# VHH binders against WD repeat-containing protein 38 (WDR38), part 25

Target 1, 314 residues: WD repeat-containing protein 38 (WDR38), of Homo sapiens (Human) (q5jtn6)
Amino acid sequence: MNSGVPATLAVRRVKFFGQHGGEVNSSAFSPDGQMLLTGSEDGCVYGWETRSGQLLWRLGGHTGPVKFCRFSPDGHLFASASCDCTVRLWDVARAKCLRVLKGHQRSVETVSFSPDSRQLASGGWDKRVMLWDVQSGQMLRLLVGHRDSIQSSDFSPTVNCLATGSWDSTVHIWDLRMVTPAVSHQALEGHSANISCLCYSASGLLASGSWDKTIHIWKPTTSSLLIQLKGHVTWVKSIAFSPDELWLASAGYSRMVKVWDCNTGKCLETLKGVLDVAHTCAFTPDGKILVSGAADQTRRQISRTSKSPRDPQT
Short names: E, the ipSAE of ESMFold2; O, the ipSAE of OpenDDE; V2, 0.75 times the mean of E and O plus 0.25 times the DockQ between their complexes.

## First folded at step 11 (VHH)

Design s6 (from r3 with Y101R R103S; framework vhh_7z1x_3; at its last look DockQ between E and O 0.47; V2 from the best seeds 0.00; counts 0 for: pae E 9.9 > 2)
Fold by OpenDDE, look of step 11:
Structure s6 (fold): chain B 314 residues (1-314), chain A 120 residues (1-120)
Amino acid sequence: as target 1 above (314 residues)
Amino acid sequence: QVQLVETGGGLVQPGGSLRLSCTASGFRFDDYAMNWVRQAPGKGLEWLSSISGSEGSTLYADSVKGRFTISRDNAKNTLYLQMNSLQPDDTAVYFCAKESRTSGYPFDYWGQGTQVTVSS
């Protein structure tokens, strides 16, 4: 099996999504990659056709900046979190708000769907994580344990667990099978500064990014730190696993995007200067890296250019 | 142009107190939450405290909770950090930071920082 030369990531396409009335705080692809969702400082959520870049809809309703947005895994819904202390659930097809989830006392900074799309978790500045029933809009559980703002959350793909990252520099793993009061089952400690982002891999690995400029890859089941990724010169803002879990992409405050080998912990590539402001990174289902920046409202798709083997004949 | 200027840093003995000030200009001060962040030598940035613009709601990191108090005077466009019971571990450059309305970056403007040294 050819030790494939790390495909040099080349920026192939820059698409501009420029109809926002404010800075873009969050972006998310639909599961099929056909739609792009953006949350803006203007309090609106925008839906875009990914290929054409056409605006499909602009949805108002929030009375404050949208901080975070995500599609449900089944692609039928999306959720938005806002500084107005609410989470909104939206129907994708109808472009209609289905539910306004009220309970948070401060800015909601993160929202995530369960793998089955039946539950929603939210977290924010009130140091609380709330679990919601998607269908009824009712709060199912209040998860208390963090000592600072919850900035990130993600459900485990394999177990009924929720991971939350906090400015208290810890990751909490919540076993959602346990009866109330839900106490964090595990606290992952190791970061020396605020955790800004976290994500699960498909196999159940957990990555966290921090203001300590590092990324940790954890095995949550054993509460073990597997790899520490060092190389960012500024805060890590966003991280994402590739679908095949071979790569991790990270975006730093210094407008740098790094691609890491998940097995070796080596930085494979550093993308500099390509993006004015890189705030978020994600992988498309086909393994392309999407980088979005708030300043230029541009999304750059970085595709792996397979170095065609130089035909030896010339 | 947005400007943040920190003052009040210095050398203090363990157990001592210090009050930092941050003077803001170039934006509507009362519309924005303000934050204190510090960076110790060889360490990453650490968020310490925030105060909302209008409501004066405050948040604290666990590391400083009960010891530090954030406040603001909107009439003076000034942010304060009262630091009590200072310890050597509190030695750092302290920054005033304006909260961004963009979620990707929590702060859009920073001061130059003021050095706080806690040493016997």
Scores: ipSAE 0.025, ipTM 0.526, lowest interface PAE 3.5, mean pLDDT 85
Fold by ESMFold2, look of step 11:
Structure s6 (fold): chain B 314 residues (1-314), chain A 120 residues (1-120)
Amino acid sequence: as target 1 above (314 residues)
Amino acid sequence: QVQLVETGGGLVQPGGSLRLSCTASGFRFDDYAMNWVRQAPGKGLEWLSSISGSEGSTLYADSVKGRFTISRDNAKNTLYLQMNSLQPDDTAVYFCAKESRTSGYPFDYWGQGTQVTVSS
């Protein structure tokens, strides 16, 4: 028995999702992995069964390209962000728009749900982070401080805090535990380019991916950088922690997917795939890696599954 | 086949002016918003300004508002940046960037950049 020797990482399944009226800008897996959302340049959000590839619905309403989409953690809702400067909330089961959230002055580039699915954060090119009540659709808070576009966001799973990443090369940690209108934030500096993706681990560590081709792992409670992951040859686009927090998956503007050891910072595997850009990476509860994005040669959305190095083979 | 070529950079004294140009080819220029972005030595990319393709609406970063003016000539497929009251902090490589229609980010194609140096 050899501790730390990874299992073979291999591409197990590739599904092509291809009835979009324009290119795909974003994708997201449902919490149980049974559904894939895609957001398209045609202004529609598409829902797909992950295993079969069956199109479940095509939802219009946005008057501009959909830039980002995400399920609520409870799986009952999803949100979409668009160049039309709105966020839309949708009922998954009814496949119907519940709310149109207006307030942004430019393209909305990111949305994220709080862990209890009761709040939504949005951000974009107007440099403003907005918090919304999911049930009422009312704006709860306006968070200002970034010097450039908000490109990524995630809520902490353990503490009432929000992380946002920006073209200004910083990550801001917003402490939402204060009930006053003044919300304090701590800036995490270290990246030299756009913060394109953020991901909290289950225990509250934060990973940030950047156009500087690096990934930083932070401890947000102390504002300290724990590890810097170097090795991507392109801008980083998507990242995900494994459920056990031992591994991190990352992809960029190349066909390379990398898996990293979070404790040592070493790249364990580099896998070339069919995607030109990976919009999302996720680990399933059983440790498989799901990657979704766009492939150049087909102009179709692709779902990709790879084994984590840490997992037993099945 | 998308090409973006920046010109007009150079050395200028503090308080001076420069006009940058970006000639575009390989796409229908007036269908896309165009942007100027800069990178100072050892620093990250900084978005400066955008101009829409259809209405000519403009946006500016706070760092350049009132000093820089973005414009476009759709008949010549050319984007411009008029830079006034230049300061040493404006020293950077300036890039022309095309609005992205196929990624999660606003830009998909870049020029090679043109160097602007502001020094005494």
Scores: ipSAE 0.007, ipTM 0.292, lowest interface PAE 9.9, mean pLDDT 78
ESMFold2 (binder alone), look of step 11: mean pLDDT 87; pTM 0.878

## First folded at step 12 (VHH)

Design t1 (from q5 with Y110R; framework vhh_brivekimig_d4; at its last look DockQ between E and O 0.51; V2 from the best seeds 0.00; counts 0 for: pae O 2.4 > 2)
Fold by ESMFold2, look of step 12:
Structure t1 (fold): chain B 314 residues (1-314), chain A 121 residues (1-121)
Amino acid sequence: as target 1 above (314 residues)
Amino acid sequence: EVQLVESGGGVVQPGGSLRLSCAASGFRFDDYAMSWVRQAPGKGPEWVSSISGSEGSTLYADSVKGRFTISRDNSKNTLYLQMNSLRPEDTALYYCAKDTYSRYGPEFDRSSQGTLVTVSS
């Protein structure tokens, strides 16, 4: 039990992560790219040093599979969402659970932090979006409107709004500036399948990835679709904007990581390999692309680094 | 341990119907989307259909839209595929998948036995 299985993968750097007691459902890079979180079917969240692959901690507490994990933007906290209907908040430096957030009636499938790291949004199979105060652990708001499971979420960096994506194939934009309970939302329609991932750019554009194999880039302030990115042959699992907003990285459920020109929709680079499930892609502040996914769905994660389409040193 | 057991396959004439089932155990069925995948003789695996939990939203490959219907019974932990208007090109080994483990492409590796559907005159 607990043994790793090595595999070789091309491109700049590859590091393998082992010791999971079950399949990995989600992974997340820290904001500086130095740490990788993995959330597992075994109910644990694992912390890894990205470059070395060293296991930093293995944190239990959830009584069901961990479905999603995410760092706070300031890097001091992370959150985990689970089939046990809870979200847990963790202190990164101390590797300790700070809060257990109870209120969901079914599996929690997504969490996201506000830009100031003071609020947390969660959603899942109960079709409810919950907003939590990170410091106190109290539920601040309940947002209802989606017709199927909430599968993705992200906070706007520029206005107090939350985006949520759902199996109902829509993205909802929730204006959090409104008084409770009268919260209005705008629905972004265009996808034909589950909205599996969402990412705001620094200027407030929104990208949505879907099981319809497409990525849409929206301007939420006008509720308009700016561009469609087509070319994935599998479902989209993860997306990330570059810091300069010129590029988008996207990972499919298997085999495909693509880099796109956000303005033209042109696919600039495709990283193909023997990946079983890609979970996460991210840009570091200096423009490197980090990718994490399973090479063996039960045992290992792969982290790959590739050059950004724009080398920040050139 | 996750277990998926398919049944309901058989030999059928073109234009006929079959109903496949997939018995699931070892996980909380209600909290996962489920999929059907098929593999024709000598070909790579092909995704067929997916369904959200709570018998919600469905998604179909273009080749089966309007002919196949995916459904689930969460009280029985069972996934179904109703296949109507069957064509010879639907001949394949059919298996179900838990969506967090779905794979797409010619290198797909499966662990369940599946259920064989043969459409021939």
Scores: ipSAE 0.489, ipTM 0.755, lowest interface PAE 2.4, mean pLDDT 80
Fold by OpenDDE, look of step 12:
Structure t1 (fold): chain B 314 residues (1-314), chain A 121 residues (1-121)
Amino acid sequence: as target 1 above (314 residues)
Amino acid sequence: EVQLVESGGGVVQPGGSLRLSCAASGFRFDDYAMSWVRQAPGKGPEWVSSISGSEGSTLYADSVKGRFTISRDNSKNTLYLQMNSLRPEDTALYYCAKDTYSRYGPEFDRSSQGTLVTVSS
């Protein structure tokens, strides 16, 4: 059990992206970290080269603000959710809209891809979760159970399950193996405020962040709360597991990014970046933390943090 | 264009009550959480309260919990803040904000003049 000395994280690089016509609502890195996707209030999705900061493309089409965007796991596609009640599916290489998914009756707040990139889930203010076929663009399933807006979703990496987080303060786990209409779901209760974000670990643990300023790590298979992470002074906005599942990164509606030990629940580090507001945190495959946030309404800053080996105090 | 117009401010004695209103236009009001933010003289913006769009889930700052009530009427595109048991420290410009948080707190239209609440004996 190599008690690896918690490596000190340092901010290494900050890049500014400033060509948006409105506030940025969502950001997402490609699986390889080479591309950054941003969704804006101006109704456009922007693609950026992460290293250079160069704008690759600006894509219009939505008739309302883009609320959320994500890459597919294979990196070939991305999806955007909008206040125009639609989800759009895009080809990354061609920078072209492939499908417009219609069905939601209100603003769509979240989208997520299945691990095999064949299915897409969306949720929003209509309290509905929709499962889509990526290839055909057809709605496969309608999942109903939440009592308030759905703000986050993620597929399990190991089981055919979907997790959704809602402003009803609950997480629902949907078993997608069940034939309609008997889709059974389990509700995970424990948060005392809106759930804003959730993510699966590679092994199937589930983390949720909330306006109650806490993060919960769940074992979905047993519906058990494993650990509660306390320490944020603001609402939790984004969370991500490290590839090795030893760490969890969280960003709040502040300049602060926290790194947590997943086993002990201790906050290992609090990073104060140059970012005014951290919107998204993610881990690269090599274990680096990428943070995107806004410095102002038109500027987003990406901070890269690397684990530096603690120089043994001599 | 997003417009938020606050009203209902005034001068009240300690222990008094006020009801603030915010008229919203230029966006789909029902699809956004709404918040109240206040700024006292010489201080930065302070988050006061938020309400969700559909079910009306509410959150409050500790400083106002039990005294203030946030509500909304989606049919009128209006946000409300009932303020009871007012204290001198509640003196501030009060702003309505779309969504929950920006860099400096809840995003409010800076073009908004806010509504002034003065609590004085």
Scores: ipSAE 0.191, ipTM 0.634, lowest interface PAE 2.4, mean pLDDT 84
ESMFold2 (binder alone), look of step 12: mean pLDDT 79; pTM 0.805

Design t2 (from q5 with K98R; framework vhh_brivekimig_d4; at its last look DockQ between E and O 0.40; V2 from the best seeds 0.00; counts 0 for: pae O 11.6 > 2)
Fold by ESMFold2, look of step 12:
Structure t2 (fold): chain B 314 residues (1-314), chain A 121 residues (1-121)
Amino acid sequence: as target 1 above (314 residues)
Amino acid sequence: EVQLVESGGGVVQPGGSLRLSCAASGFRFDDYAMSWVRQAPGKGPEWVSSISGSEGSTLYADSVKGRFTISRDNSKNTLYLQMNSLRPEDTALYYCARDTYSRYGPEFDYSSQGTLVTVSS
């Protein structure tokens, strides 16, 4: 939504005054970049046309804040996760809820689709990772092992594995190829705070971003840390590998988007934008970086600057 | 209705200790991370510490690491801050807040009114 970032398809602002009924907690680009999805504290998911910034629809249904949203890789569906302990699956073209996935006992904080769009992973404050069949809506597996809230997830593009990141500062790698109980025995330790984002590269390397202000690049097959990327001054919120795996883009709770050399670990560029929080970033095939998130002038922050943003006495 | 009510502030000498409490109601407490924030006289708000979900991972500002301990009791819907080895620069209005996201770190959608902590000799 912001034109100040290095992205051809950026919208100006995701949380435009008067359109969201609360703060935006998550945003996502469609695979072709034509649509931006936003999940709001008001319990609604909003669809925007990326180029024009026009609101396409506002979808209610969640009875609590939307914490996370993502498109399926094929672009036909999207999923939303909420404090109401549910995940909802939505049809993009029809703008209608197809399924309400119930099973979590606490807030759901992350969702991710498998590369073939047939499975969905979810996780949250109940410390459980749940795998769902997208077509039927049935729960396929319950994965337990994290010691605190699950905050991030991503499916491997090359093998049937899932990575999850947690407030317990670890990344767990779940091998879904086995039909036995998928208890994670591969925990990637090294971060000192919440694992806020995860991204697999095309060849199966894994990047993890953390509230410890660092990014780690791992080789999951050996559980080895390859590179630490240091230089962010705030918490990391989103990361993306370039398609050729030479570069990593990262953004956090600042206006800076950093581009890193994955081979050396050096920060190559720092791109200044207008976003205060970058929920997602991605590389286009021609090398541009798309970033979406929230900027200054949010509805909540503009209306309240006191010690309580929603003081009932005012 | 979401409410956060703090207590435990007061005047202490340098090197002393205080424990702050924050009672929460109106939401599922164990579904949210919680934070302490302080505002020193004449300065803007400063994040102090955060704690996750239940038994919970913790984060601290560099200025308070090793001296302050955040904790929570989800059965009592109560957040705590144990402040040890207090210094004059810790003098501030302290309040608790429920985490969301922010331009500068966790964003707080609800906060308490605050309790004054004064550290002087």
Scores: ipSAE 0.029, ipTM 0.501, lowest interface PAE 7.8, mean pLDDT 77
Fold by OpenDDE, look of step 12:
Structure t2 (fold): chain B 314 residues (1-314), chain A 121 residues (1-121)
Amino acid sequence: as target 1 above (314 residues)
Amino acid sequence: EVQLVESGGGVVQPGGSLRLSCAASGFRFDDYAMSWVRQAPGKGPEWVSSISGSEGSTLYADSVKGRFTISRDNSKNTLYLQMNSLRPEDTALYYCARDTYSRYGPEFDYSSQGTLVTVSS
């Protein structure tokens, strides 16, 4: 049980990205952290080189604000969700739209890829979750059960399940192995406000963040709450597991990024960022924390934080 | 162009009531959560309340909980704030804000005008 001394977080690098024609609604890092996507109110998706801050491409096509964007796990594709009620699939290398997925009746707020990058899930204000075939662009399944807007989604890495978080304060786990039309789902209840974000760990744990200022870590297979993380002063906006699942990072509405011990539930570190609002936190494969947020209406900042070994207090 | 126009502000005595309205245009009102934010003289902006677009889920700051009620009429593209039991500390310029919500939480698009609420004896 390596009682690893909580490493101190230090901000090492801050970069500014500012060429958007409107407010940035979503940020996503590529799996390797080398590329950053941003979705904007101007209806465009932007691709950035993370290290240099160079704009790689600006992609139009949506007729409404881009609400969410995400890379495929293999890094070859990305998807964008928009208020125009559509999801677009894009080729990263070619910077071209491959598919326009139509079916939602309201703004699409979230999109996620299956681990094998073959399926895409979307959700939004129509209270519907749609499962899509990435190659054909066809809708495979319609999942209904939430009582309010779907704001977050993520596929399980270990089983054929999809998790969705909603403003109905519940997480639904959808078993995708079931034959149409009957899809069984589990509802995870415990939050007392809107669920804003959720993510799976590599081993299949599920974390959810909420406007109730708490983070829940679940074991979906048993529908059990393992740990409640308390400490945020504002709404939880983003969460991410470390690759080794020892840590959870969370970004709050108040510029604070917290790092949690996943086993004990203790907050190990609170970092006050340079960002006005932290929007997204993620871990790089090597265990670094990337945080993106807004400094103003037109600027996004990426902060890289590394865990430094606690200098032994002599 | 997104337009938010607040109304209903005024001067009231402590313990009094006001109802604020916000007329929204230039976007699909039903697809967005809405919020009220206020700014008192010499202070920074303070979040007051939010309401979801579809089911009307509501949240309140602790300072106004039990006294204020946020509501909306999607058919009229209008946001409301019923303020009861007003206190001097509620004196502020009140702004209507469009919330751009995603997986990552809220981002506010504020009105440029606001409506002034003054609570004084």
Scores: ipSAE 0.006, ipTM 0.258, lowest interface PAE 11.6, mean pLDDT 84
ESMFold2 (binder alone), look of step 12: mean pLDDT 81; pTM 0.802

Design t3 (from q5 with L59Y; framework vhh_brivekimig_d4; at its last look DockQ between E and O 0.45; V2 from the best seeds 0.00; counts 0 for: pae O 5.9 > 2, unsure alone 64.1 < 65)
Fold by ESMFold2, look of step 12:
Formats: C-alpha cells, structure tokens, sequence
Structure t3 (fold): chain B 314 residues (1-314), chain A 121 residues (1-121)
C-alpha cells in the first residue's frame, strides 16, 4: 500500500499594486524578488516594492507604449523596450535613464541581458536582432534572419549564444562566439505560431513557449527537441525553469499557471488565483514561484501571487 | 484611447461569403498583431485567426482553416476577415482584438460591440 499526499501548492499571497495611466504590457521581478517593474501603454515604467506594494518611481522618457521590461541579472540595471523604436537602459539605484539605444526602425518587443550583464539584446517588428554594449551604449552586432517580428529572447548561461523567438514560428540560435553568425544561424522549427517566450535553464537547455499553446524543451547544442509540454488551453505568455531544473512554470494568456516535470513532460499542477491575466512567472532561488498579472478586467492594476510547488508523494 | 469598430456582418446562406472589417484607432496599428474572436450563441469566446503587424504571418483555428482569410491594411488602420464557405456553426458575434492585450476563452475581454454573422438556410 502507499500513503498518498495530493500534490498541492501552498502559500498563496496576493498583493495589489496601484492603477497605471494605461494598460500594463509587461512586468518583471528583480533577481532578488524585492522589486517589480511594470511597463505601460502610457510610456512609463513603474517600479514597485514587491512586499509592501509601495510605488518607488514612475519613469517617463519613452514617447510610445512600453512593450517589455527586464532587469539585468546583477540587479543593478533594467531595460525597457518601446513602440518609439528605442531601448532605454536605467540605473536601478538612482532611478535614472543612463542610455537611449536607437537603431530599431519599428517597435521593440523584447530585451534581454547577457549573464554577465555586459551585453543587451533587443528585437522587434523590424525583424532585426541588435546586440548592445551596456557600458558604452554602442551597437555591437546586427543579426538578421527572422522572417517576421522578434518577440522573445534569452542569453545562454553557459556559452556565448543568444536565442530569439519570432512570429515566423521559429527559434533562432545565434552563436555569438563567431564574428558574423547571422547567415549561418541555427533555426529550431516545430512550433506552429508566434514564439512568445524563451528561457534557458542553468545547464543550457532551452524552453520555448508559443501561441500554439505548447512549450518545447530543446537541447540547443544538438538542435534537438527533447520534449513537448501540452495542456495550456490558451497561448503561452511566460515560462521559467526552476533553479534545480526539475520543474518548469508557465503562464498562459489567462489566469492559468502550470507547473511541469521537465523529465517526463507531465503537468504536475495547474494554479489559479485572483489574477485575470498572468504576464510573467519566475522562480526564486528558494523555489518559490512568483506570478504577476492583471487583477481586474481593465489590466491597469497589477498584482503578484507567490506559490511553492511541492513534490508528489506516494 | 483604443477603439475597435467591427462591421460587415449580416445574414448569409450556407456556402456563402462575407467580409468583415475592423476600424482601429487610438494606437499605432502597424506595431501590433491583430486577431478575430467570435462568440456563438450560448457559448464562450473562440479564437478565430491572428495576423502579424508586418510580414503578414497568419494563423487560424482548425475550424476555419482553408475557409477564412485574415488580412490588414496598415495605411487605413483596418483589419479584415474574408469568410468563405460559411457554415451554420460560424454564426456568431465577431470581434477584433489587439493580440498583446487580449485573452481568449471564457476570460475574453469584450471592448466593442462586435458584428453579427448569421448563417442560416
């Protein structure tokens, strides 16, 4: 016989943050989880203290909607991408804009930092991927090859490679160790819709989430698909690996967040909260899942929910 | 202030055709993907089709593949849905949506009145 304990997620904490001057398009947690960024249609980036809900700043400068925001891995900087065709680089501690990165010809839809926080990648509707030096603000490389908008990106933690996801339904792996990899980039095909999110694991596996309602886990070094995660009933919006790489969390274009076993591909749990739409999910180093998303029908109020996965027992 | 105004609905016979339009204002239309969503009588919202803002990548629900064509004219800020070979199950109120800000299924946020398509013999 066995003694079963139902798999449950406990420790649900919901915190509401004030109303923005426009719809929230993106949110991001700081690496230590103490800050939440939100990017809004009003052209501002808002900084919040996650525990208290206190607004720390409201930063203008973009002349169009903010489409995406992300912290640097070291937590000292954040970047924002906008319909004004620019990326802005901000100092977290001083709450001021350090650089305005110009070069894109259309809306910028994604930004990501290299693991050492020294490079920034950006992409958007102009189908161009740009690499920037964070310190100088100079463009280092222009990567061309996608057939439609760049919607997602992430740097490999183990090698100098960048993954980008696109409306063309492909993931491209750019080997940045080569001087000009754009023509010979590696394309990962298999999704049937927009690649809305990408996440590398600590060991260098790559997860891709798509509007085809699936998540694929790849081994980028061999360009092989390892496993498909099926079960979302809406488009996938955000994904994150657990630090120990045993689990993957995924948020859909709904209130639904799923936790998956990375080895078997089984959905272990589906989480629902007071959130109407989840924008992002992340794992803290201690294994907590943080989710941020709209709390009502306006999508102008953001909230977070924290939940911890628990191993099934038998 | 985003506005989406659907039009072009009506009553058609099975096998007929209809073209829906969506006039968009209050945002930079060509920097956004667009979608059509429909709600049949007594059912929840159902995603129909989506189109990229630039190179015209298009995706369709299985129920409409081969029969419907989504398109856009960025110079007019207008989204279209050409519906051919219409069936009674296509009867629904049709809405357009900005993909980045919309939800599908039971949680779809209605931001307009939509346009009614009725297919009856």
Amino acid sequence: as target 1 above (314 residues)
Amino acid sequence: EVQLVESGGGVVQPGGSLRLSCAASGFRFDDYAMSWVRQAPGKGPEWVSSISGSEGSTYYADSVKGRFTISRDNSKNTLYLQMNSLRPEDTALYYCAKDTYSRYGPEFDYSSQGTLVTVSS
Scores: ipSAE 0.521, ipTM 0.782, lowest interface PAE 2.3, mean pLDDT 81
Fold by OpenDDE, look of step 12:
Structure t3 (fold): chain B 314 residues (1-314), chain A 121 residues (1-121)
Amino acid sequence: as target 1 above (314 residues)
Amino acid sequence: EVQLVESGGGVVQPGGSLRLSCAASGFRFDDYAMSWVRQAPGKGPEWVSSISGSEGSTYYADSVKGRFTISRDNSKNTLYLQMNSLRPEDTALYYCAKDTYSRYGPEFDYSSQGTLVTVSS
């Protein structure tokens, strides 16, 4: 039972980005962490080289603010969701829009790719979750069950399931193997406010963050709450599991990033970043934490944090 | 341009009631959660209550829970705050705010005017 010495987090690198024509609503790292996507109120999606901070491309097309963006797991595609009620599918290498997915009746707030990158899920203010075929751009399924806006979604890595989080304070698990109108297989209840973010671990655990300032770690297969993480002072904005699932990082609508022990539920580290507001957190494959946020009205900052072994205080 | 206009403030005795209204324009009202924020003299802004855009999920600060009720009429682009059992500590300028999700998180895009609520014996 290697009592892993709680590693201290240190900020190692900060990059600033300031070329957006409007507020940044979403950021997403590529799977390898080498590229950053940002969606803006100006209706554009921006691609950045993470290390250098160089703008790679600015992509227009949406006729409303971009609310959310996400890379495909293989890193070849990304999707953007917009207030214009559409989802756009993009080729990363070509920086070209491949598909415009139409079907939502209101603002689209979240998109997620299936593990094999063949399907895309979207959700939004119309309380609908749509499943899309990435290749054809056709809507495969309409999932109805939430009572309020869908704000987050993620596919299970191990089973053909989709999790969605809503402002109805519930998480729905959708079994996509079911042929008939995909009724929510499971509703996970426990949060007392809006759910803002979701993420699966590699093994299939599900974490949810909420405006109730808590994070819940679920076992979806048993519909059980495993751990409640308490400690944030503000709304939880973003969460991510470490690759080894030992840690969970969370960012609030503050400067604070917290790292949690997934087994004990204890907050191991609280990092006060250089960012005014931590917006997104993610883990790189090698276990580093990437954080993006706002430093000022015109700039977005990326901070890289590494776990340093606690020097044994002699 | 986003416009929020508050009304309904006034002077009331402790234990009294007021109903605040906020008329919203310049944006799709149904697509946004709305909030009430208040600022007492010499204090910073304090979140009071929020309501979701679609189904009207409501949230309250502990200080007002059980006393205040937030509601909305999307057909009228209007936000309401029913305040009961008012206390002197509720004295503040009350602002209606559009909950905007931006890079700064939940931003309270609130009116510059507000409506004054004074609770005094």
Scores: ipSAE 0.019, ipTM 0.418, lowest interface PAE 5.9, mean pLDDT 84
ESMFold2 (binder alone), look of step 12: mean pLDDT 78; pTM 0.795

